# Ledger of designs, part 5: VH-VL binders against q9fz32

Target 1, 221 residues: q9fz32
Amino acid sequence: MALYCRDTLIIIFQKLTVADLARASCVCKVWNSVATEDDLVVSAFTAPWRIKELVGRPASVSFWRDNGIWKFAISHRICRGDSVTSLAVKYAVQVMDIKRLNNMMSDHGIYSRDRLLIPISNPEILANTTCYVELDKYAKREVAVLYLEGAPKREQPVPGTNQQSNLSADGKRRLIESLRRSMQVDDGTALYYLAIAEGDPRSALSEFSADLRWERQAGLN

## First folded at step 24 (VH-VL)

Design tipFd
Fold by OpenDDE, last read:
Structure tipFd (fold): chain C 221 residues (1-221), chain A 124 residues (1-124), chain B 107 residues (1-107)
Amino acid sequence: as target 1 above (221 residues)
Amino acid sequence: QVQLVESGGGVVQPGRSLRLSCAASGFTFDDYDMHWVRQAPGKGLEWVAVIWYDGREKYYADSVTGRFTISRDNSKNTLYLQMNSLRAEDTAVYYCAREFGYSFDYYEGYMDVWGQGTLVTVSS
Amino acid sequence: DIQMTQSPSTLSASVGDRVTITCRASQSIRSWLAWFQQKPGKAPKLLIYRASSLESGVPSRFSGSGSGTEFTLTISSLQPDDFATYYCQQYDDYPLTFGQGTKVEIK
């Protein structure tokens, strides 16, 4: 009976990790209602890092599922003379980590950017800080961003421009190639899943994975 | 078809210079980071250098730093390796390789396409 | 620099055998490991990337596993075409480094 009391659940769930909250949310409707509370989720997300405040909310619930150090980044405003190498040295991180985090490729050159996300090597830097949940357009992911020099200037949320629609033919090709490789399928299959996912590669991959699971369950492979 | 073709190899004396070229075709050259990798006769593979897609970032192995210069001409779809102050230990087949990095969520950075290589022999 | 150590240096096997090659990194490279196959007089060919992802066109008898510092390449059933030298490569950070190679030869 005690486990059905909302107040009791809140007390218990306040001690849970994000992963445990996610599991709890699958138990029953009552547990789900408590485990998905924003305050609990945010608290569970920030607590391991001793983050003082999390500003903003992710668009995707999947953001909360991964509470690794890689969810966080330092916002570095690019200055004249900056290079990826110099920044790597400055922040004591690997060049490749900067490259990977920012998805640095031809369509996203460093010099066309206003900022770079810097990976965090020392989690202690997050302690007693304010982090901002942002969708970085270059990284193409939601990141909890740490600003070392003060709060971000309220840049108006760039409306989620369906950036996929503006992919150059070459960009599309690269996307397809990426999907093909990720799915280990032929171009046709990759295109099929991309199409059913309305151009969202993540959704495409998810659908593909779902189908594979289904096939396995059905004994088809 | 994606293809890389190395050229410029040959026999040179120690202390001399040589310039290697790698002609790329079948893909958008300026979208990819490019590598040089070498292999001494009967030995393993050794990474030499990388140049990013825009040519602004370059990294070298310690063994060639200060002597080799990687460059590219995107208008010509060509990768270069200027080798100065050549040494006997620089004798190798030199491969150019394309780095594939495109992913939805991150940059991969593995070499997926290689040329057939060009032999550089440094001998007195 | 990250050192990559392969074992064994040479492996003698027969067609149909299960072959396993190990690669060890001097430090964690997470999953940023690739496997290459090289035949005599030929350029290396990518087999596996990200430690366990099979490159397109590579036979399914090849598989990669591992993370951190220990990695393995497995050939489930060795074919005549698989006699070659295999290299692991880390691409976690510069400089990129290769293992010394493993020569798979016919028994």
Scores: ipSAE 0.811, ipTM 0.955, lowest interface PAE 0.5, mean pLDDT 91
Fold by OpenDDE, look of step 24:
Structure tipFd (fold): chain C 221 residues (1-221), chain A 124 residues (1-124), chain B 107 residues (1-107)
Amino acid sequence: as target 1 above (221 residues)
Amino acid sequence: QVQLVESGGGVVQPGRSLRLSCAASGFTFDDYDMHWVRQAPGKGLEWVAVIWYDGREKYYADSVTGRFTISRDNSKNTLYLQMNSLRAEDTAVYYCAREFGYSFDYYEGYMDVWGQGTLVTVSS
Amino acid sequence: DIQMTQSPSTLSASVGDRVTITCRASQSIRSWLAWFQQKPGKAPKLLIYRASSLESGVPSRFSGSGSGTEFTLTISSLQPDDFATYYCQQYDDYPLTFGQGTKVEIK
């Protein structure tokens, strides 16, 4: 009976990790209602890092699935003379991590960018700071961003510009190739799932995964 | 078809220079980081250098730093390796390789396509 | 530099055997590990990327596992076409480094 009392649950859930909250949210409706409370989730997310404040909210609930150090990044405004190498040295991080975090490829040259996200090597830098949840255009993901020089000027990229619709032929090809690799299927199959997902690769992967699960359950594989 | 073709290998004396080329076809060359990897006869693989898609970032193995220069001409879909001050230990088959990076969530960064290699022999 | 230690250096096996090759990194490379197959006189061929992802066109008898510092390539049932040298490679950080290779030969 005690586990159905909201107040009791709150007390208990305040001690849970983000991952545990996520699990708790799947137990029952009552637990879900408490475990998904914004304040509780934010607290659970920030507490391990001693973050003072988290500004903004992610569009995707998946953001809260884990609170690893990789969820955080430093916003670095690109200055003349900056290179990925110099920044790696400056922030004591790996070049490859910068590259990966920012999806550095031909479509997104460093010099065309206003900022780079820098992975965090020392979690202590997050202590007593304000982090901002942002969808970064180049990283193509939501990240809790730390600004070392002060609060970001509100030029937050508008979430939801379906940049996927204007993929060049080459972009589409790359997308298909990426899907093909991710799904471990042929081009035709990748295209099929992309089509049913209306061009959203994440949805395509989700649909594919769903089908695979279904096939397994049906004993077709 | 995605293809990489190395050329420029041969026999050279120590201290001499050689320039290798890698011709890329079947893909958008300027979208990919490119690598050189070498293999001495009967030995394992050794990474030599990488050049990013735009040519602005280059990294080298310590063994070739200061002697080798990686470059690319995206207009010609060609990767180069200028090898100066060649040594006997530089004798190897040199491969060019494409780095695949495209992902929905993050940059991958593994070598998925390789050329057939070109042999460089440094001997007196 | 990240050192990759591959074992064994040589492996003798028969067709149909289960073969396991291990690769150890001197530090955590997370999942940024690739496996390559190389036949004599040929270029390396990518088999596995991201430690466990099978490259397109590679037979399903190949599998990769591991994370951090310990990785394994497994061939579930060795085929005649699988006699080759196998290399692990980390691409977590520059310089990229390979294991010394494992030669799989006929017993």
Scores: ipSAE 0.661, ipTM 0.875, lowest interface PAE 0.8, mean pLDDT 89
Fold by ESMFold2, fold request of step 25:
Structure tipFd (fold): chain C 221 residues (1-221), chain A 124 residues (1-124), chain B 107 residues (1-107)
Amino acid sequence: as target 1 above (221 residues)
Amino acid sequence: QVQLVESGGGVVQPGRSLRLSCAASGFTFDDYDMHWVRQAPGKGLEWVAVIWYDGREKYYADSVTGRFTISRDNSKNTLYLQMNSLRAEDTAVYYCAREFGYSFDYYEGYMDVWGQGTLVTVSS
Amino acid sequence: DIQMTQSPSTLSASVGDRVTITCRASQSIRSWLAWFQQKPGKAPKLLIYRASSLESGVPSRFSGSGSGTEFTLTISSLQPDDFATYYCQQYDDYPLTFGQGTKVEIK
């Protein structure tokens, strides 16, 4: 098998996990171009769960590096009378996992949102389905969601707004505390990175990590 | 800065009722789930109950289910524990605790801030 | 209900010793485990969350490890301030449960 032929590399790379595919992208220019090809990346991401189609593209490249079951969720339309407890029973999942998946301590309660993410308790439900990559503004992460009733219609698909200026003052304080704990820095440093990331905590962490790598490379710390 | 102050403890007879309060300050009370945890004299910690930030979800330890009711008044920044049909084994220091869990990947749900506790003694 | 069992129940150690406390769950709790320190007459204090994440302001001599059903709190070099009772607590599922505690005493 010719390791410089794109068709041969595609056959080989189709068998790799998403993590190994990312490693392969660092070997050389030919391997990089093949290992980062959209069709190959999507195929590696979806194949373990036998997902038929993944619609939409994430804003973050890191989305693709981990395709564990927690990356996926059922998107449940909230109806009158729903409670976290009743949904946990309905879907045979733990109440705490619904809380975790939806970041239920954001500034919004269950009835302030249109849909709720439900953990996948039985992975077979993903087989032969279409999942949609969405940024859930309450969970603050990109998730591949399954709509059991069929996907909502989108006439002009535009990525959702990533503005977080509507967080309450104490919601922002809790976010800063979480960043401080994750980064192991003081409040002022956490606030600085949150501000340059325009309130996006993943971007704030990414900027911090990049600055730390640069400082260690340059011998500043 | 963040402060939780329990009150309402005391000596009560078995079968009677008592209401504990926990006054919260230094944070937006409405954004946090709240817990009661108790510790019998010379014994370990026992989780008692949780109430979610909006007061709609409540969960209890088996030892208190049906007898204790957790509640909150977000307008007064106060957490409550109504303890009915008290028994000698309910004798303990009762702590309120704040849950923290906002994170980048998922909600954590660990107790990060505790009050000083209030002693409840159930005896004749 | 998930039972949490700590070992040992009491541990005698000297300043500078490395000590290890074990916590076992009756079923998998994945990594949803916290460690608390409690000194006599005081409220508990959070040390570790998510099995291994150090709470802000907690000295780096504390560390946590484990997943599933077996977890460990380690103090790499005991300091006088570390003589206390330590509790593990699962927060995987309701009802939340604590271990029975491990008292670390001065030898």
Scores: ipSAE 0.310, ipTM 0.718, lowest interface PAE 4.2, mean pLDDT 83
Fold by ESMFold2, fold request of step 25:
Structure tipFd (fold): chain C 221 residues (1-221), chain A 124 residues (1-124), chain B 107 residues (1-107)
Amino acid sequence: as target 1 above (221 residues)
Amino acid sequence: QVQLVESGGGVVQPGRSLRLSCAASGFTFDDYDMHWVRQAPGKGLEWVAVIWYDGREKYYADSVTGRFTISRDNSKNTLYLQMNSLRAEDTAVYYCAREFGYSFDYYEGYMDVWGQGTLVTVSS
Amino acid sequence: DIQMTQSPSTLSASVGDRVTITCRASQSIRSWLAWFQQKPGKAPKLLIYRASSLESGVPSRFSGSGSGTEFTLTISSLQPDDFATYYCQQYDDYPLTFGQGTKVEIK
């Protein structure tokens, strides 16, 4: 009978969800010791998302109790020319979701921050990645953060002052206006196709034209 | 359809208090930041306050800071403005307004839907 | 606070005239500017957002231009329904501020 054998409990508990580990931790002192073991808790936290590695230790034990998708976010380093709207388009999320996650008071003051957290719209982006546990000052909670390029700012070289994008706010406005004229649609529809096309207006027009052809063929005009 | 209806205006003496309400219908109220804007008789528009969609953050014009409190009850689709220590210069039509949101757009600070307003008169 | 100054305060014009209204900001507001129309006894109505983008359902005779600190609202051919007061509003930073208004009178 191996109910108190640590090695046997580790094998059994390795297969449990975060909820089941929390239940197991309430059974007795031996089970509590094993069910709260860092390696087991990290494995239960990361396995549903297929995360390769979780770096860092949370300050709060409650961090481990919920591994829903809102626990994770993409870190976007703010560059010159960024806006909440442009980031919503870039990451295919809603503006309000970015504002809510970052406790934003307005769209106007993003340059007072080093970065914005971007909600994850497609969980598959987490697979085979490294996430970093960070306490975010503005979100006021600990978040498992994904960096799409590079590592956390603390481990990066001194950043430059230049942005990578050459599009100004006027350039982005002109792009949207061009799409509205070409597609003869409202702003929301134009932005939807631009988001699908990852900011490429030629691809946006192509996707729109293709959808119209299928609607006509299906008799949904 | 989308509507905002203000109520609670009236005539009050200086130094008194008044609470305005704005009933929202035809849209998902708790998805939107909400504003109060006022207009004194024969004068221009003055922004008064904003409250975030979830009620977490509130901001006020300097002219009303410390005297007015914006609030919302998302379960009742209602926006409120508590006005304390009223002065003659607070006499105005008060509008509630919805901030544009929930689309991919470059400018979420403008108000796309307005109520018809409620008159507040502060006089002895 | 960002001060918005409109000119002229009052404008008299005939039906069919081209009308221009100017709005100046005390500091750069980039292109985060809206134009509103208000008819007597009615709430304001959004015409233009982002300095130059026409709101859905607004007649094409309305147009906006400008960036930084200077902005213009143009009515290409004034109609009887355009008798109203027009306001610019910046939304670059809190507190949100309006211009003092321009009353357009049709003679």
Scores: ipSAE 0.000, ipTM 0.411, lowest interface PAE 17.2, mean pLDDT 79

Design tipFd
Fold by OpenDDE, fold request of step 25:
Structure tipFd (fold): chain C 221 residues (1-221), chain A 124 residues (1-124), chain B 107 residues (1-107)
Amino acid sequence: as target 1 above (221 residues)
Amino acid sequence: QVQLVESGGGVVQPGRSLRLSCAASGFTFDDYDMHWVRQAPGKGLEWVAVIWYDGREKYYADSVTGRFTISRDNSKNTLYLQMNSLRAEDTAVYYCAREFGYSFDYYEGYMDVWGQGTLVTVSS
Amino acid sequence: DIQMTQSPSTLSASVGDRVTITCRASQSIRSWLAWFQQKPGKAPKLLIYRASSLESGVPSRFSGSGSGTEFTLTISSLQPDDFATYYCQQYDDYPLTFGQGTKVEIK
C-alpha cells in the first residue's frame, strides 16, 4: 500500500538515478506519473554533477537517458585568432573532441560559426553552475551548455528550423553515403530507406535494422 | 570512381627539397580532410600530416614538424606535401589518404581511401 | 602521443584457421580505432573502423572488437587472399599513430 502513495514515491524516487527513474516509469501508471515529473528528472540529471540549476528542457526524453559528461559542453564564442588548436589548449581538451562535438566539416567552417561547443574534461567545472539545455544546430543534438562568461542573452529560441528538409544536393549525397556505410548496402537501398523515413537518417537506420531482424526471423537470410 | 594519385617522388640528396602532389577525383575534394602517410621500406605505416577540408587547420607528426608543409588547392582537387631539409629517414613510400568524417551524430575521422603511393628516396 | 602495440608481430596460420590479432593503446582511445590490410607493394586497405564497424566490401569473416585500450581483429576462417600485413590505427587524437603491424603468413 505504501508504494502507491504519491508522497512516499516522491521520497523514494528523489534518490533514484535517471536510469532508475526511467525503469520505474514502466512499472505502472502511478509510478509513471511520479517518475516522469519534471522536477524529479531534472534533479536526478543534475545531482551527479552538482549542477545548481538547469535552464530549459529538451525536446526529447532521450536526452535524460544518457547522463554522461558528453551531454555537457562549454559555449565558446569564437573570437578573432581562435583556432581549434588554440581552443584545445585553452580548455585542455583534444582537438578531435572539439571537431567531433561540433561536427566540423565543409558545410560548417569554424569561421561561419558564432560559437563552438567545447567538451568538458573535468566534471568539477559543472559544480554549482547553471547549465542551459540547447539544441545546437551544428552538433545536431541537445546539449547542456555551460556559459563561463555569463548567462546567454535571451536569444529567442530559434524555432527548430526543420533543417532536415533543405539539405543541399551535396548534403543529401553525404547523408546517403553515410547511410550506405552504416547499413552496408548500395546507394539505391540507402535511398529507399531514407525515403521511407522521410529524410530522417536515424529512422532510416531503424527501419533497416527492423527489416534485417524480420528477415532473419523469417529465415530469408 | 574515387581515386587518389600521388606524384612527385624521386631520388634526392639529403638537405634537398621535394614537393609531392596528390590528385583527387571522383568525389567532392573540398568536403574532406586529407592525410599524408608514409612507409619506409620494409617498415610500418607512419602518419605524417593532415589538412582539414578548408585548408585552415594543419597537424603534423613531430618527425616532420618544421620541415614539411601540407597544403591543398581545392580548385584543382590537389593535395600537396612540401618536404624541406630531407633526411635519409624520410625515405619512404608516401601515401595520400582521404578522411571520412560524415556521421549522423558525430564526426568519424577514419581514412577510407588511399592512393598507390609515390616513392621518395633520400640518399647521398 | 598514443602508442599502439600489436601482437603478435608475425603469425603463421593455415587456410581455414581462426586468426586473432590484438592491438593495445597506451591510453584510452574509446572506439576510435581502425584496422588496415596491406599486401606487398600495395596501399593499405581499410577493413574496420570505429573498432568494430566493417567497411563496405570487406568480407564478413573479418570482425573487430574492443574499446578503450584493448582491441582485436578476428578472421574467422583464413582465406588465401588474407595473407598480408595488418595494422591498427588510432584516430582519437593527433598525432595519429599506427601499430607496428602483424604479418599473417602461410604455415
Scores: ipSAE 0.815, ipTM 0.956, lowest interface PAE 0.5, mean pLDDT 91
Fold by ESMFold2, last read:
Formats: C-alpha cells, structure tokens, sequence
Structure tipFd (fold): chain C 221 residues (1-221), chain A 124 residues (1-124), chain B 107 residues (1-107)
C-alpha cells in the first residue's frame, strides 16, 4: 500500500524544481521522506545546469534549497603573480563579484589562500562537467566548484590527504626528511611544498627556491 | 563611536599636489575597505576611489586615474589621498567613507559611515 | 561605466505627501543599489541598501523597490525632516557611480 504510494511520489517528484521539492518536503512524513531522497535532490539541483555529476555532500541541508548560478564557482589555484584584477580579466568577470563570492574583507590576502573562487559568467561551462561540493574556509560558504584542470588532488574535500599518499608511512617520512635537509626547513614546510608538488621532490625544491626569491623581493618593499 | 575626520584641504594652484588624510576611530580600521567621494560646490556626489582593507587592491574613477593615489596606514588608522596634477575641476568637498561588507549570504559593499568632508579649491 | 539617471531633478511637496523618486541604470545592476539622503552642509546618510533593505535607524516611511535597471525610493508620508537631496548609487561594479540627485523642497 505504502510501497505503491512511494513509487508514485518518486515519479511525480523527479520532475520538480529544488524550490518545489523543498515545498513538498513540508507536507507530511511520507512526502518528506521522498522529497529529501539523495538522488532526487541531487537531480533537481543539477538538472538546470546539465551538470554530469556532483561529488560530495554539504554539511547543511539548506545548501540544496537554492541552485542559482552563485552556488557554483570555478576553483582557481593561486599562482605567483595573481591579483584580483588579473583574475577578473582572465575569467571575464567583475572584480566586485570576486570580492563578494570570496568575502574579501579579512586579513587573509589572496596569497594566504590556496585558491580563489571565481564566479561563473557563462553557465554553459557547467554543462556535462563534474562539480565538487566544498566548504571554503575563507569565503565561509559551501559551494559547488568546477576544476578546469581536472579533478582536485583530493577526490573528497573531507577525507584529508590520504588520496595523494601512494607512498607508505616510511616512504613519506624519508621523503620529508630529504626535503627538510635540502631546504633546511621544518617538517611542516617540507610537507607543504611536497603536497603542492604532488609528491615530486624536484618540483617541491623548485617551488621553494622560487618562493624564497619572491620573499626577498617583497621584503625589500 | 565610529568617527571619520578628514584634513589637508585648502587652496592650491593648478598643476600642484595635495595630500588629504582621514583619521578613523571607534572601529577596527583594518577590517574595512575605505572610499573617497567628492562633491563639487552646488553639484552632486562623485565616487573617487576605494582601497581594500589590507591596502593591496585600489580602484579609481576614470576622472582621477593616473593622477590620484589612494593609500592607507593601518598602524595609524589613517586613509590618504595623494592628488597630483590638480585641475580646476578637482575643486570639491572630499569625503572619506567606510564600506560595510558583512552579510550571512554575500559580502555587501555599501558605504555606511561618512566624514564631514574637507574642501579643496584649485584656482589660479 | 554604469550611468545612473534620477528623476525628477527637483520635487516640490507638502508634509504628508507621498513622494516617489526613480533611478535608472544604463545596464543591469541586479539589486546592488543604495539610496542616500543629504541635507545642506552635511555628509550623506545611508537610507536603503540592496535596493530594498532599510538601514538601521531609518524611519519605516522610507522604502525602496526595483531590480535590474529601474529603481524607486518612496516616502509614504513626507515629514519636515525629509526635505533634502536624495542620491541613488550603484555598487554592482567599479567604478561606483551616483545619480545626479533629486532635491525634495517644501511646497
């Protein structure tokens, strides 16, 4: 009895928008159960933009209730020489929208962040892509992000760093020790450069040397 | 509580330079983007420039780009406007304004607190 | 640059009147619009932000509406304290721009 009612509700609800699905979830327990089902919610969220896949789950259920374009962003890994102005030109977006999306009101400058969220100016970029649900600590918001250079190094933002860890614990320790000695830095600094170099110690050393040159130039200012 | 006080205005000849200051008190200056807005005698308001909270990003109106430089010293809670190559059309009352940005949804960006202004007259 | 045009430029009204000031943008500014009040010899005072949100301490007789390119400030029942010049200002993108102002005078 209840089984057939649930199957009928699924057929009806799979055609609803995120707003209508949210309204349906307030009607009764059975409707709430169906309207909050993961596959229905994700499908309603992604369908208007024709997103192929949404990876990850938000911490807040309110994330699903609004799927306007501002819920999505390009994740831009910050490179040496980037500025808000240069990124606005690069992505053809307004400086103020970068400011709004990233909460650029703190002492966390552009280079204190690992990445900057870039607004979506052309929604067609989302079609047939994979987006990742992430909490951006500096922007203090959950967003569905697109990586133009493929997937993030971490496949899931909450699992930590084990997805980049092909080496054993002993292998990681030896690699970090080698980098620490070569750079004459602490373990944390060596680990940071190894992480951004995706486990390649030559690239890690190259990045460290370049950053030292930049810091000496900045220190003269 | 929150107060902005402009200074450094006066009469100056065309082609000369002048530096305006805005002293801030009653709030954490380092957390706020700051603006200059001017108003020619008997005319409307014209936005001049903004500097972000950390001093790294600066944006200017077309009428002053290349001649004016906005800056801040967060250790002194002071905003500055360096005005070079002054022209008669730069004659105005110059206001310092604080930007409010907090929101649970988006950073806002509207000017919520203004100083009383300082008069700059460019003549002769 | 985004041009902001206000109408009327001058408005004569009596205490108790409903007054309406309009502001048009040369391109969509979505809802990133503020309204300011300025009295002679004084600094501007914020009334409305995000097109329709009333700033703290501003009387409820003030209201804002509109989105995109067309915006309206309404004073439902004009009071003696409301005779002033009013400016709209977009903050959608740099450079920020103001309307030319609307002077509300006693009739």
Amino acid sequence: as target 1 above (221 residues)
Amino acid sequence: QVQLVESGGGVVQPGRSLRLSCAASGFTFDDYDMHWVRQAPGKGLEWVAVIWYDGREKYYADSVTGRFTISRDNSKNTLYLQMNSLRAEDTAVYYCAREFGYSFDYYEGYMDVWGQGTLVTVSS
Amino acid sequence: DIQMTQSPSTLSASVGDRVTITCRASQSIRSWLAWFQQKPGKAPKLLIYRASSLESGVPSRFSGSGSGTEFTLTISSLQPDDFATYYCQQYDDYPLTFGQGTKVEIK
Scores: ipSAE 0.293, ipTM 0.714, lowest interface PAE 4.5, mean pLDDT 82
Fold by OpenDDE, fold request of step 25:
Structure tipFd (fold): chain C 221 residues (1-221), chain A 124 residues (1-124), chain B 107 residues (1-107)
Amino acid sequence: as target 1 above (221 residues)
Amino acid sequence: QVQLVESGGGVVQPGRSLRLSCAASGFTFDDYDMHWVRQAPGKGLEWVAVIWYDGREKYYADSVTGRFTISRDNSKNTLYLQMNSLRAEDTAVYYCAREFGYSFDYYEGYMDVWGQGTLVTVSS
Amino acid sequence: DIQMTQSPSTLSASVGDRVTITCRASQSIRSWLAWFQQKPGKAPKLLIYRASSLESGVPSRFSGSGSGTEFTLTISSLQPDDFATYYCQQYDDYPLTFGQGTKVEIK
C-alpha cells in the first residue's frame, strides 16, 4: 500500500540517483509519474555536484541519464590572445579535452567562435553554482554550462535550425567517412543509414546497431 | 586516393638545418591536423609535432622544442618541418601522418594515414 | 608525460597461434589508445583506434580491448602476414607517446 502513495514515493525517490529514477519510471504508471517529475530529476541530477540551481531543460531525456563530470563545462568567451594552450593552462585541463569537447575542426576553429567550452577537472567548482542547460552547436550536444563571469545574456534560442541541411559538400563527406568508420561499412551502407535517419548521424548509428542486433538474434550472422 | 609523400631528407652535419616537406593529396588537406613522427634506425616510434588544421595551434615533443618548427601551407597541401640545430639523435626516418578527428560523439584524434617516410641522417 | 609500456618486447609464435600484446599507461588514458602494425621498411599502419575499434580494412582476427591504464591487442589466429612490430600509442594528451613496440616473430 505504501508504494502506491504518491507522497511516500516522492520521499523515497528523492534519495535516488538519476539512473535509479530512470529504472523506477519503468515499474508502473504511478512510479513513472513520480519518477519523471521535473523537480525530482533535476534534484537527482544536481545533488551529486551540489549545484545550487539548474536553468533550462534538455530536449532529450537522455541528458539526465549521463550524470558524469563531462556533462558540465565552463563557458569561456574567447578573447584576443587566447589559444587552446593558454586556456588549458588557465583552467588546468588537457588541451585534448578542450579540443574534443568543442569538436575543434576546420569548420569550427577557435577563431570563428565566440566561446569555448572548457571541461571541468575539479567538480568542486560546481558547488553552489548555477548551471545552464544548453545545446552547444559545436559540441553537438547538450551541456550543463557554468558561467564564471555572470549569467548568459538571453540569446534568443536560435530555432533548432536543422543545421544538418547546410553541411558543405566537404562536411557531408566527412560525416559519411565518420559513419563508415564507425559502422565499419562501405559508403553505400553508411549513406543508406544516414538517409533513413534523415541526416542524423546518431540516429543512423542507432538504426545500424539495431539492425545488427536483429540480425544476430535472427541467426543471420 | 589519400596519399602523403615526405621529402627533404638527407645527410647533414650536426648543428645544420634541414627542412622536410610532406605533400598531401586525395583529401581536403585543410580539414585535418597533421603530425610528424620519427623513428631512429632500429628503434621505436617517437612523436615529434602536431599542427592543427589552420596552422595556429602547434605542439612539440620536448626533445625537439626550440629547434624544430612545424608549419603548413594549405594552399599547397603541404606540411613542413623545419629542423634547426640538428643532433646525432635526430637521425631517423621522419613520417608525416594525418589525424582523423571526425566523429559523431567525440573528436577522435588518431593517425590514420602515414607517408612512406624520409630519412634524415645527422653525422659528422 | 604519459609513458606507455608494452609487453612483451619480443614474441615468438606460429601460424594459427593466438597472440596477445599488452600495453600499460602510466596514467589513465581512458580509451584513447591506438594500435599500429609496422613491417620492416614500411610506414606504420593503423589497426585499432579508441582501444577496441577496428580500422577499416583490418582483418577481424585483430581485436583490441581495455580502458584506463591496461590495454591488449589480440590476434586470434596468427597469419603469415602478421609477423611485424606492433606499437601502442596514447592520444589522450600531448605529447603523444608510443609504446616501445612488440616484435612478433615466427617460431
Scores: ipSAE 0.812, ipTM 0.956, lowest interface PAE 0.5, mean pLDDT 91
Fold by OpenDDE, fold request of step 25:
Structure tipFd (fold): chain C 221 residues (1-221), chain A 124 residues (1-124), chain B 107 residues (1-107)
Amino acid sequence: as target 1 above (221 residues)
Amino acid sequence: QVQLVESGGGVVQPGRSLRLSCAASGFTFDDYDMHWVRQAPGKGLEWVAVIWYDGREKYYADSVTGRFTISRDNSKNTLYLQMNSLRAEDTAVYYCAREFGYSFDYYEGYMDVWGQGTLVTVSS
Amino acid sequence: DIQMTQSPSTLSASVGDRVTITCRASQSIRSWLAWFQQKPGKAPKLLIYRASSLESGVPSRFSGSGSGTEFTLTISSLQPDDFATYYCQQYDDYPLTFGQGTKVEIK
């Protein structure tokens, strides 16, 4: 009977991890309503890191599912003379981690950027800080960003402009190649899944994976 | 077809210099980081150097630091390795390799295409 | 530098055998491990990337597993074409490093 009282649930759920909240949300409608409360989710996300405040909200619920250290990054404004090497040394992180986090490729050169995201090696840096949830256009993911030099100038959240990033013809080609490799399929199949996913490669991969699972269950493979 | 072709190998005396080239074809060269990897006769693989797609970032193995210089000419689809102060231990087949990095969520960074290699022999 | 240690250095097996090669990293490299096959006088060929992802065109008898510091390459049923030297390689950070190699030879 006590598990049906909203207040009791809140007290209990305040002690849960993000993962546990996610599981709780699947139990029943009542639990779902409590487990998905914004305050509880944010608290569960920030608590392990002792973050003081989380500003902004992710567009994707998947953001909350994994609150590993890799969800966080330092915003570094690129200055003249900066190199990935120099930044790696400065922040005591691996060059490759910077590269990966920022998805550094030909279309996203460091010198065309205003900032780089720096991975966090020491989680203690997050303690008693304010982190900002941002969609980084180069990383192509949502990241909780730490600003060491002060709060970001409120650039008005560019409304989710469906920036269908006019991927250059070359960008599209690279995307297709990436999908092809990830799915281990031919170009045609990769294009098919990309099309049904309305150009979202993550959705495309998800659909493909779902189909593979179905095929396996159906004994077709 | 994606292809890498190394050239410039040969026999040289210790202390001399040699320049290797790797000609790339079948892909957009300036989109990819490029590596040199070497293999001494009868030995394993040793990473030598990498140059990023724009040529601005370069990294070297300690064994070649200060002696070797990796460079690229994107207009010519060519990767280079300038080898100075060559030593006997530099004797190896030198391979150029392309790094594939494109991923949806993160940069991968594995070597997916290799040339056939060019032999460098440093001997007195 | 991250050291990669393969075991065994040499493996004798017969066609049809299940073959397992292990690679150990001196520190965690997460999943940033690749496996290469090299035949005598030929360039290395990529087999596996990200510890367990099969490269396109590579037979399904090859599989990779592991994360952190321990990794395994498995050939489920050894074929005549599989007698070669295999290398693990970490690409977690520079300098990139290879294992010493495992020679798979015919018994």
Scores: ipSAE 0.800, ipTM 0.953, lowest interface PAE 0.5, mean pLDDT 91

